# Designs tried in a protein design chat: VH-VL binders against Protein RTF1 homolog (VIP5). Part 1

Every score and structure here is a prediction.

Target 1, 136 residues: Protein RTF1 homolog (VIP5), of Arabidopsis thaliana (Mouse-ear cress) (q9c950r261to396)
Amino acid sequence: VPTFEDVKEVTIRRSKLAKWLMEPFFEELIVGCFVRVGIGRSKSGPIYRLCWVKNVDATDPDKTYKLENKTTHKYLNVVWGNETSAARWQMAMISDGHPLEEEYRQWIREVERTNGRMPTKQDISEKKEAIQRTNS
Below, numbering starts at 1 at the first letter of every chain, in headers, positions and changes, except where a header shows other numbers; antibody chains aren't numbered by Kabat.
F is the ipSAE of ESMFold2-Fast. E and O are both the ipSAE of ESMFold2, at different seeds. Each is the mean of both directions, binder to target and target to binder. V2 is 0.75 times the mean of E and O plus 0.25 times the DockQ between their complexes.
Where letters were taken out, [cut] stands.
The coordinates of atoms that the task and the answers printed are left out; those that the model quotes come from them. Centres of patches stay.

## First folded at step 1 (VH-VL)

Design e5
Fold by ESMFold2, look of step 3:
Structure e5 (fold): chain C 136 residues (1-136), chain A 123 residues (1-123), chain B 112 residues (1-112)
Amino acid sequence: as target 1 above (136 residues)
Amino acid sequence: QVQLVQSGAEVKKPGSSVKVSCKASGGTFSSYTIHWVRQAPGQGLEWMGVIIPILGTADYNQRFKGRVTITADESTSTAYMELSSLRSEDTAVYYCAREDYGDYRYYYGMDVWGQGTLVTVSS
Amino acid sequence: DIVMTQTPLSLSVTPGQPASISCRSSQSLLHSSGYNYLHWYLQKPGQSPQLLIYEVSNRFSGVPDRFSGSGSGTDFTLKISRVEAEDVGVYYCMQALQTPLTFGQGTKLEIK
């Protein structure tokens, strides 16, 4: 079971998504990583959840939006728990902040509740190395 | 195309409870945020609470002082609102409404509403 | 709780004439993300409410361009450039920044 630190190291922030958006390696790099997705409100404002990236969806070129200073029609398909929760999100919905340990614990609990899949520590280590090689 | 269909009208006595259902069709229920809003006869809209079914978490308007319970059943794509300790002033039309987080950055507000459920509380 | 105050509460308009509805919040609705969490709804007679304008100025799908919204912070306005008979109903502003979500009192628009 990956630890909070394991998951944190492969959680991609919105600014990094925007940086890599136009690179030919974009989809290969971010699939299998995590993102924080905005999912609602509390008395103190928007709430985020930690989700696992399944793929990049660019099949509707007419659905454009701004991601920081760029325009795109690329969306992230993410999973929270199991595959029945798969949902498509704008990358603009991804937090530019670091995940919280409570968000990680909620992710673990939801995977267990739904009998979902999770990456192994080895899967995460490979993603971490891929991210490292891309940073320059 | 997403639709919300609510259970039928109910007549209740003071002190009892009511449970209104809201069945979603035509979408991915787990990605919705389901709100409950009521409207007393001739009056405006009052927000009661919300549930995020994928998270199983709910938040409530404290004005109801714990009389409201909002739940969801993912397997049936149905949300429920239960109001207990009913009083005559709880006579209202109760709406469920979806907030869609698809394209989340552009908060659409409550973009799909159920048809409403009239709850009449009388002795 | 954030209080939403609408003016006027009732409006009688000759067809073809403009209409303007004001909404004021007791706290700024401007979030640090740069968005104002303010929406407008229309409830036509005998119907459920329907989303009209989201995030201050964006027309929801199918809403005619004679509807426009503006404002920021605590002061917001809904305008109808030329009122038509189908515009009759009650208009509500709503803040979505904090729970509890709160509506204005409503503005009933009638044809004179």
Scores: ipSAE 0.052, ipTM 0.641, lowest interface PAE 5.8, mean pLDDT 86
Fold by ESMFold2, look of step 2:
Structure e5 (fold): chain C 136 residues (1-136), chain A 123 residues (1-123), chain B 112 residues (1-112)
Amino acid sequence: as target 1 above (136 residues)
Amino acid sequence: QVQLVQSGAEVKKPGSSVKVSCKASGGTFSSYTIHWVRQAPGQGLEWMGVIIPILGTADYNQRFKGRVTITADESTSTAYMELSSLRSEDTAVYYCAREDYGDYRYYYGMDVWGQGTLVTVSS
Amino acid sequence: DIVMTQTPLSLSVTPGQPASISCRSSQSLLHSSGYNYLHWYLQKPGQSPQLLIYEVSNRFSGVPDRFSGSGSGTDFTLKISRVEAEDVGVYYCMQALQTPLTFGQGTKLEIK
């Protein structure tokens, strides 16, 4: 199974989503990566969970929103555990912070509980290389 | 269509406990965050706490200092709020309310509310 | 805790006239994403509260277009362009940025 470090290195922050938003490679790069989605609130602010990106949804051009300094109608379809948790999210709801080890452990537990799917270490290695190439 | 149906009114003595149920119908209960809000007679709304079922945790307003326990049973799609060490100032209508991680936005407010449960605390 | 303060606490409005309710927070509700986590609820007489406006300015399903919201940071406003009899009740703002979630004191709207 992928380690926390493996997943951390392919977790995309909101600022990077905004940076790459208009690039032709956007969907290909982001699909298969992870994002931290705000799922609730605590005394210290939003609580996040680590979700796996399945695809980018842009089918409703009337559903526009601001992502940092840009306007978009692209949404992320993400999964936590298995496909029954699939949901669409504005990228504005994605954290700009780094994943926590507890968030990773919660993701692992949910995949196991639901008999869900996860990326292989090779899948992650390929995403790490693609991200590195794009950041240059 | 999602509905929240709460248990009936209760009359309790000071020092006892009350447990209010909130049964959800429709939708996917596992994607809900269930909040509890109370309203004393003639007063405003006061948030008591929330259960976040996908994390298996609850968070509480510290004003209640451990007197509140919020739980959920996914098999019956029911949330519970138990308030212990009741005092006369706990007389209020207690509401459950849903927040859902919708298709496009999770930051909806509490978009579905139960009918309320009156809890009267008197000797 | 984030304190929410509503002004006025009561309104009497002649039908067809506008109404405006102010809501101030003790801390900014503006998240780095550009969204303000501020919602408005209406509690009609004898009913549970219902969501009216979410995220400052978005009308919830079934809410008439005479309702509008505006503001950012710490200052928010709910406006009703032409008050109707069905609009009576108590209006609450609520912050959803952090726990405990907190409501304003409420603004009771009545028809003159």
Scores: ipSAE 0.094, ipTM 0.703, lowest interface PAE 5.5, mean pLDDT 87
Fold by ESMFold2 at other seeds, look of step 5:
Structure e5 (fold): chain C 136 residues (1-136), chain A 123 residues (1-123), chain B 112 residues (1-112)
Amino acid sequence: as target 1 above (136 residues)
Amino acid sequence: QVQLVQSGAEVKKPGSSVKVSCKASGGTFSSYTIHWVRQAPGQGLEWMGVIIPILGTADYNQRFKGRVTITADESTSTAYMELSSLRSEDTAVYYCAREDYGDYRYYYGMDVWGQGTLVTVSS
Amino acid sequence: DIVMTQTPLSLSVTPGQPASISCRSSQSLLHSSGYNYLHWYLQKPGQSPQLLIYEVSNRFSGVPDRFSGSGSGTDFTLKISRVEAEDVGVYYCMQALQTPLTFGQGTKLEIK
């Protein structure tokens, strides 16, 4: 069962998505990572959920949008809890902030509630190494 | 094409309540966040509150001191705003407006507005 | 609550000339997500408000390219490069960082 620190280390911020967008390794690297998806606002500001990236969808080239100073038609298919929650999101909806421990706890609870799947510790270790390699 | 259609104008006495409806057509209502905004004659816009179906909650502008109740009925794709203990200062046009977090959506703010409902509070 | 202050409160503009509207917030609208939560709306005479610019500088669908937005933090500007007759109405900035959502007082644009 991955810990909050394990998940935090493989959570990708929007600025990193924009940096890597055009790299040949982008899709292989991002699948299996986590992202924070914006879902609303409260008195304390924006609300995010920590979601697991299942794949990158670029199948509709007419669905373009601005990601920082670039234009793209790539979307992240992410899961909250189990596969029935799968949805495509613009990377512009991804936070550039760090995950919070409460977001991790909410993710754990939703996976358990829905009998969803979690990445293994090996999955996390492989993503951590892949991320470190691209940063060096 | 998404549209929000509001209930008709109402004339109310001070101390009574009013309930304005906002029916959505088109799109996926369950992905909508519905805001309520009012505008007194000749004045600016004032946010009243919001219902956030994805969170299952509503949030209110505390300036109304609990007089506002916002609800939604997903089966009819309709949101409601009820304002109680009406005062003459509550005479205004009341708008509903949506934000949509659907599958290919970006966070645009309030991109679709209802036509407005005039509520007149008079003796 | 975040207070939004617009200047000027009214403008009279000769057609074809530029216009500029300033909006200042009482606290930064920049969130740790990296976004500035500031939108611009236009209310044409007798109509409901309509979205013009979202998140500071992004033009909403169908909005002419003569409209542009800029700014960050607490200071934001809406510019119209060449005012046309259809641009008359009241312009509002709005913060969407936290509830309650709050609007500026509005800027009424008229044609001379």
Scores: ipSAE 0.155, ipTM 0.695, lowest interface PAE 4.8, mean pLDDT 87
Fold by ESMFold2 at other seeds, look of step 3:
Structure e5 (fold): chain C 136 residues (1-136), chain A 123 residues (1-123), chain B 112 residues (1-112)
Amino acid sequence: as target 1 above (136 residues)
Amino acid sequence: QVQLVQSGAEVKKPGSSVKVSCKASGGTFSSYTIHWVRQAPGQGLEWMGVIIPILGTADYNQRFKGRVTITADESTSTAYMELSSLRSEDTAVYYCAREDYGDYRYYYGMDVWGQGTLVTVSS
Amino acid sequence: DIVMTQTPLSLSVTPGQPASISCRSSQSLLHSSGYNYLHWYLQKPGQSPQLLIYEVSNRFSGVPDRFSGSGSGTDFTLKISRVEAEDVGVYYCMQALQTPLTFGQGTKLEIK
């Protein structure tokens, strides 16, 4: 079972998504990572949940949106809990902040509740190394 | 198509409470954000609060000082807004509205609105 | 709370002529994502409000292309290139950056 620190190390922020958007390695790198998806609002701004990235969808070139200073039609298909939560999201909905431990606990609880899948520690270790190589 | 259908008009006495229902048809109700907005006669729109059913959390306009309670029943795809300690100033049309969590998920604002529920508070 | 101020509050337009509505916020609506969390709604006589423009400039499905939005930060504008009879109603801007969500006072558009 991956720890909060394990998940935090492979959680990709919006600014990194925007930076890597056009790189040839983008889809391979981002699949299997986590993102914080905005799902509502509070007095202090957006409310987020941790989601596991399953794939990148770019099949509809007419569905364009801006991501920071770029325009794209790439969407993240993500899961919270199990596959019944699978949904496509604009990367603009992704937080540029770090995950909170409460968000991690909510993710664990939802995976348990739905008998969902989660990455192994080996999966996370491999993803962490891939991220580090890209940043070097 | 996604629709929001609200309960019928109500006439209430000052000091009582009203509970307005908002039933959603279509889509995945747990992924909606349901807002409540009211409009007094001849006045503008006033946001009252919101519920996020999958999180079970609600947030309120503090202007109502705890008089408003927003809930949802996922099994019936219905959201509710209860306003207590009614005053004549609470006479208004009350709307529910959905924020879209659809396939190309992005906050489009309130893209589907109920028909409105007139609540009249009269001595 | 973020205060939204619309001008004018009332607008009479000859059919076929352009119209412009200004909306100002008391704080910047520009989020670090690059989005301005500002939407426009139209309430036609006797109807519920309907979404017209989302995130400053994007027309919602079914909205005619004579409607356009622009602006950033604290100043936003809705334009109608050629006003038609069906455009009568009250136009509201709304900020969706943080709660409480707040509307402008509304701009009533009438045909002269």
Scores: ipSAE 0.155, ipTM 0.715, lowest interface PAE 4.8, mean pLDDT 87

## First folded at step 4 (VH-VL)

Design t3
Fold by ESMFold2, look of step 5:
Structure t3 (fold): chain C 136 residues (1-136), chain A 122 residues (1-122), chain B 111 residues (1-111)
Amino acid sequence: as target 1 above (136 residues)
Amino acid sequence: QVQLVQSGGGLVQPGGSLRLSCAASGFTVSSNYMSWVRQAPGKGLEWVSGIYSGGSTHYGDSVKGRFTISRDNAKNTVYLQLNSLRAEDTAMYYCAREDYGDYRYYYGMDVWGQGTLVTVSS
Amino acid sequence: DIQLTQSPSSVSVSVGERVTIDCKSSQSVLYSSNNYLNWYQQKPGQAPQLLIYWASTRESGVPDRFSGSGSGTDFTLTISSLQAEDAAVYYCQQYYSTPLTFGQGTKLEIK
């Protein structure tokens, strides 16, 4: 089971998504990473979930939106527990903050509750290396 | 096209009740955040209540305990039950959708109903 | 609860002029590099219409003469070249936390 630190190192923030969205490696890199998706709000502020990226959806070029200083029609398909939670999101809904340990624990509980799938530690290690290759 | 059609307003006595309806077309209320916003005559906007796509309900302090938001997915309709009405509840009541749909996002209220007037007077 | 205070309460200007409307929040609405603040326009006899979300992003169909700026607690709506159809009441609104709240409104009139 990947640890919180394992997942944190492959959690991609909105600013990085905006930086990478035009790069040829974008979809290959982002699939298999995690993102924090804004799902609502509470009395103490916005609520985020730590979600696993399954693919990039760019099938409707007319569905454009602004992501920081750029425009795009790329969306992230993510899951939180199992495939029944699958949903596509604008990258503008992704947090630019770091994941919280409670968000990780909530993700683990939901995967367990739904008998969902999660990445292996090896999957995470390979993704960490791919991310490191882009940092230069 | 996407629209919200409201009904159910009118005159009531203090202490009375009304049920406001907001029927949606062109999108599904259960997949969206839906809100009620009111505006007393000549005054500004006040958020009254909201129901999130997961079914959680929220209320402004001025109506908590007296108003109840609900929805009927089969009729694609959101309701606001107004109980224990007071003169200060006199307002135009709007329902509104916060952005949700096939491409999930949530931001401001992008679709508004036409409004329905509630007048509380003896 | 988060209170929003707009200034001025009203303004009367001529077509072609630049107008600024300020909105001050009682606490920060900045989270994860996003400002959870909207602007709405309400023309006489109509329901409000969304103009700006995320403090500075124009809603679809909103002319580029409308712009939003600011961060944290201090926000501004600017109309760079006023048109006659811009006569309306303008509201800021936070969606950072529940309950959602609006500013008291700024009435923009055409001279």
Scores: ipSAE 0.223, ipTM 0.740, lowest interface PAE 4.9, mean pLDDT 88
Fold by ESMFold2 at other seeds, look of step 5:
Structure t3 (fold): chain C 136 residues (1-136), chain A 122 residues (1-122), chain B 111 residues (1-111)
Amino acid sequence: as target 1 above (136 residues)
Amino acid sequence: QVQLVQSGGGLVQPGGSLRLSCAASGFTVSSNYMSWVRQAPGKGLEWVSGIYSGGSTHYGDSVKGRFTISRDNAKNTVYLQLNSLRAEDTAMYYCAREDYGDYRYYYGMDVWGQGTLVTVSS
Amino acid sequence: DIQLTQSPSSVSVSVGERVTIDCKSSQSVLYSSNNYLNWYQQKPGQAPQLLIYWASTRESGVPDRFSGSGSGTDFTLTISSLQAEDAAVYYCQQYYSTPLTFGQGTKLEIK
């Protein structure tokens, strides 16, 4: 079971998504990582969930939006728990902040509740190395 | 081709009731955050109520306890039940979408209905 | 609840001039490097239209002369070269927390 620190190290912020958006390696790198997705709001402010990236969807070129200073039609298909929660999100909805430990615990609980799948520690180690190579 | 078509409204006496309807086409209301916003004659915009994609409902303080938002996913329609109406409820009522179906976001009311006038007068 | 205060309440300006409209929030609407603040334009007899979101990002089809700026509690809508069709009422709106709230509006008139 990956730890909070394991997941934190492979959680990608919005600014990094925007930076890598046009790179040929973008989808290969991002699939299998985590993102914090803004899912709504409460009286206390915005609500975020820690979600696992399954793929990048760019199949509808008419669905364009602004991601920081760029225009794109790429969306992240993400999962929280199991595949029944799969949804396409604009990357503009991804947090530029780091994940919270409570968000990690909520993710673990939802995976358990739904009998979902999670990455192995090996999967995370490989993603961490790929991210590090890209930052050099 | 995405649109919100509103119906209902009209003249009612204080204490009366109305139900406003907002029929969506080109997207699914159950996948979106839907809101009602009203505008009294010559005044600004006031958010009245919202129903989020998960079904949670929210209300502005001025209408809480008197208005009820609901949706019928089979008819792709959002409703606002207005009860115990007062003179200050006289306004143009707009239905608006905040989210977009399978392409989720929630940072603006990007589709608006044409508005439905409610007049509360004795 | 978050209260938004716009200034000025109205302004009358000539075509080609720069117009600035301010919006002040009673609480910060900044979270995770995003400002949860929208601007809407409402022309006479029409429903409002989304103009700017995330404080500074233009909605599709909005001319470049419209720009938004600011952060936290203080926000500004600027029209850099006013056109006759820009006569409207402009509203800021926060979507940081419930209930959603709008500013009081700023009426922009052409001299």
Scores: ipSAE 0.300, ipTM 0.761, lowest interface PAE 4.0, mean pLDDT 88

## First folded at step 7 (VH-VL; from t3 with heavy chain S56D H58Y)

Design u4
Fold by ESMFold2, look of step 7:
Structure u4 (fold): chain C 136 residues (1-136), chain A 122 residues (1-122), chain B 111 residues (1-111)
Amino acid sequence: as target 1 above (136 residues)
Amino acid sequence: QVQLVQSGGGLVQPGGSLRLSCAASGFTVSSNYMSWVRQAPGKGLEWVSGIYSGGDTYYGDSVKGRFTISRDNAKNTVYLQLNSLRAEDTAMYYCAREDYGDYRYYYGMDVWGQGTLVTVSS
Amino acid sequence: DIQLTQSPSSVSVSVGERVTIDCKSSQSVLYSSNNYLNWYQQKPGQAPQLLIYWASTRESGVPDRFSGSGSGTDFTLTISSLQAEDAAVYYCQQYYSTPLTFGQGTKLEIK
């Protein structure tokens, strides 16, 4: 079971998504990473969930939106728990902050509740190396 | 075509009740954050209540305990039940979508109903 | 609750001129590098319309003459080359936390 620190190291922030968006490596790199998705608000502020990226959906070029100073039609399909929770999100809704330990615990709990899949520690190690090689 | 069509409203006595309706077309209310916003005559906008896609409900302090937001997914309709009405509840009531949809985001009320007037007076 | 205060309360300006409207928040609405602040336009007899979200991003179909700026607690809506159709009341709105709140509005009139 990957630790909070393991997952944190492969969680990609919105600013990095915007930076990498047009690079040829983007889609291969981002699949298997984590993102914090804004899902709502409370009296104390915005609420985020830690989600696992399954693929990039760019199949409808007419569905455009603003991501920082760019326009894109790329969306992240992400999972929280198992595949029945799969949802398609604008990258604009991804946090530019680091995950919280409570968000990690909620993710673990939901995967267990739904008999979902997790990356192994080796999967995460390989993704960390891919991210490191890509950073400029 | 995305649209919100409101109904309900009218004149009621203080302490009375009304139910406002907001029927959606072109999108699914259960996949969106929906809000009610009111505007007293000659005044600004006040957020009243919201219902999130997961069903959680939220209320402004001035209406908490008196108003209830709900939805009927089969009718694709959001309701606001107004109870224990007071003169200060007199306003135009708008429903609005905060889009969450199939291409998920939630920022800004991008679709508004036409408004429904509620007048609370003896 | 987060209070939003707009200034001025009203302004009268000629077509082609520049207008600025300020919005001050009682608390920061910045989270994760986003400012959770919107601007709306409400023309007489109509429902409000979204102009700007995340403080500075124009909604689809909004002309380039509308721009938003600011961060944290201080925000500005600018209309650079006013047109007659821009006569309206303008509201800022925070969506950082519940309850959602609006500024009191700024009425823009054409001379």
Scores: ipSAE 0.456, ipTM 0.824, lowest interface PAE 2.7, mean pLDDT 89
Fold by ESMFold2 at other seeds, look of step 8:
Structure u4 (fold): chain C 136 residues (1-136), chain A 122 residues (1-122), chain B 111 residues (1-111)
Amino acid sequence: as target 1 above (136 residues)
Amino acid sequence: QVQLVQSGGGLVQPGGSLRLSCAASGFTVSSNYMSWVRQAPGKGLEWVSGIYSGGDTYYGDSVKGRFTISRDNAKNTVYLQLNSLRAEDTAMYYCAREDYGDYRYYYGMDVWGQGTLVTVSS
Amino acid sequence: DIQLTQSPSSVSVSVGERVTIDCKSSQSVLYSSNNYLNWYQQKPGQAPQLLIYWASTRESGVPDRFSGSGSGTDFTLTISSLQAEDAAVYYCQQYYSTPLTFGQGTKLEIK
């Protein structure tokens, strides 16, 4: 079971998504990482979930949006818990903040509740190395 | 062609009830965040209620306990039930969409209905 | 609840002039590098129309003479070269938390 620190190290912020958007390695790098997705609001403020990136969807070139100072039609398909939660999100909805430990605990509980899948520690280690190489 | 068409307004006495309707075309109500915003004559905008794609409902303090937002997915329509109406509820009522759909985001109210006037007077 | 206060309440200016409208939030609407603030235009007899979201991003079809700026609690809508069709009431709106709230509005008139 990956720890909070393991997941935090492979959680990608919106500014990094925007930085890497046009790189040839983008999809290969981002798939298998985590992102914080803004899913709504409450009386206490915005609500974010820590989600696992399953793939990058760019199949509709007419569905463009602004990501920081760029325009893109790339979307993230992410999962929270199991595949029944799969959803396609604009990267503009991804947080530029770091994950909170409570968000990690909520992710763990939802995976357990739904009998979902997790990355292994080896999967995380490989993503850490890939991210570190890219941050050169 | 994305459109919101409203109906159900009118004149009602204090303490009375009305149901406002907001029929959507060109998108699915159940997949979007939908809101009601009102504007009293000569006044500014007041958000009064919202229903999120998952079905959770939210209300402004001035209407909580008296108004109920709901939707009928088969008719692709959002409703606002106005109960225990007061003179201060007199306003133009707008329904509006925050686009959420298959390409998820929620920034602002990008589609508005034409407005429905509710007048509470004896 | 988050209160938004706009200034000025009303302004009367000539075509071609630059107009600024301020919006002050009672608490920060900045979270994770996003400012949860919108601007709307409401022309006489019409429903409001979205102009700006995320404080500074123009909605599709909005002329580039409209721009938004600011962060946290202090925001500004700027019209760099006023046109006659810009006569309207302008509202800021926060979508940081429920209940959603609007500023009281700023009426822009053409001299």
Scores: ipSAE 0.508, ipTM 0.850, lowest interface PAE 2.2, mean pLDDT 90

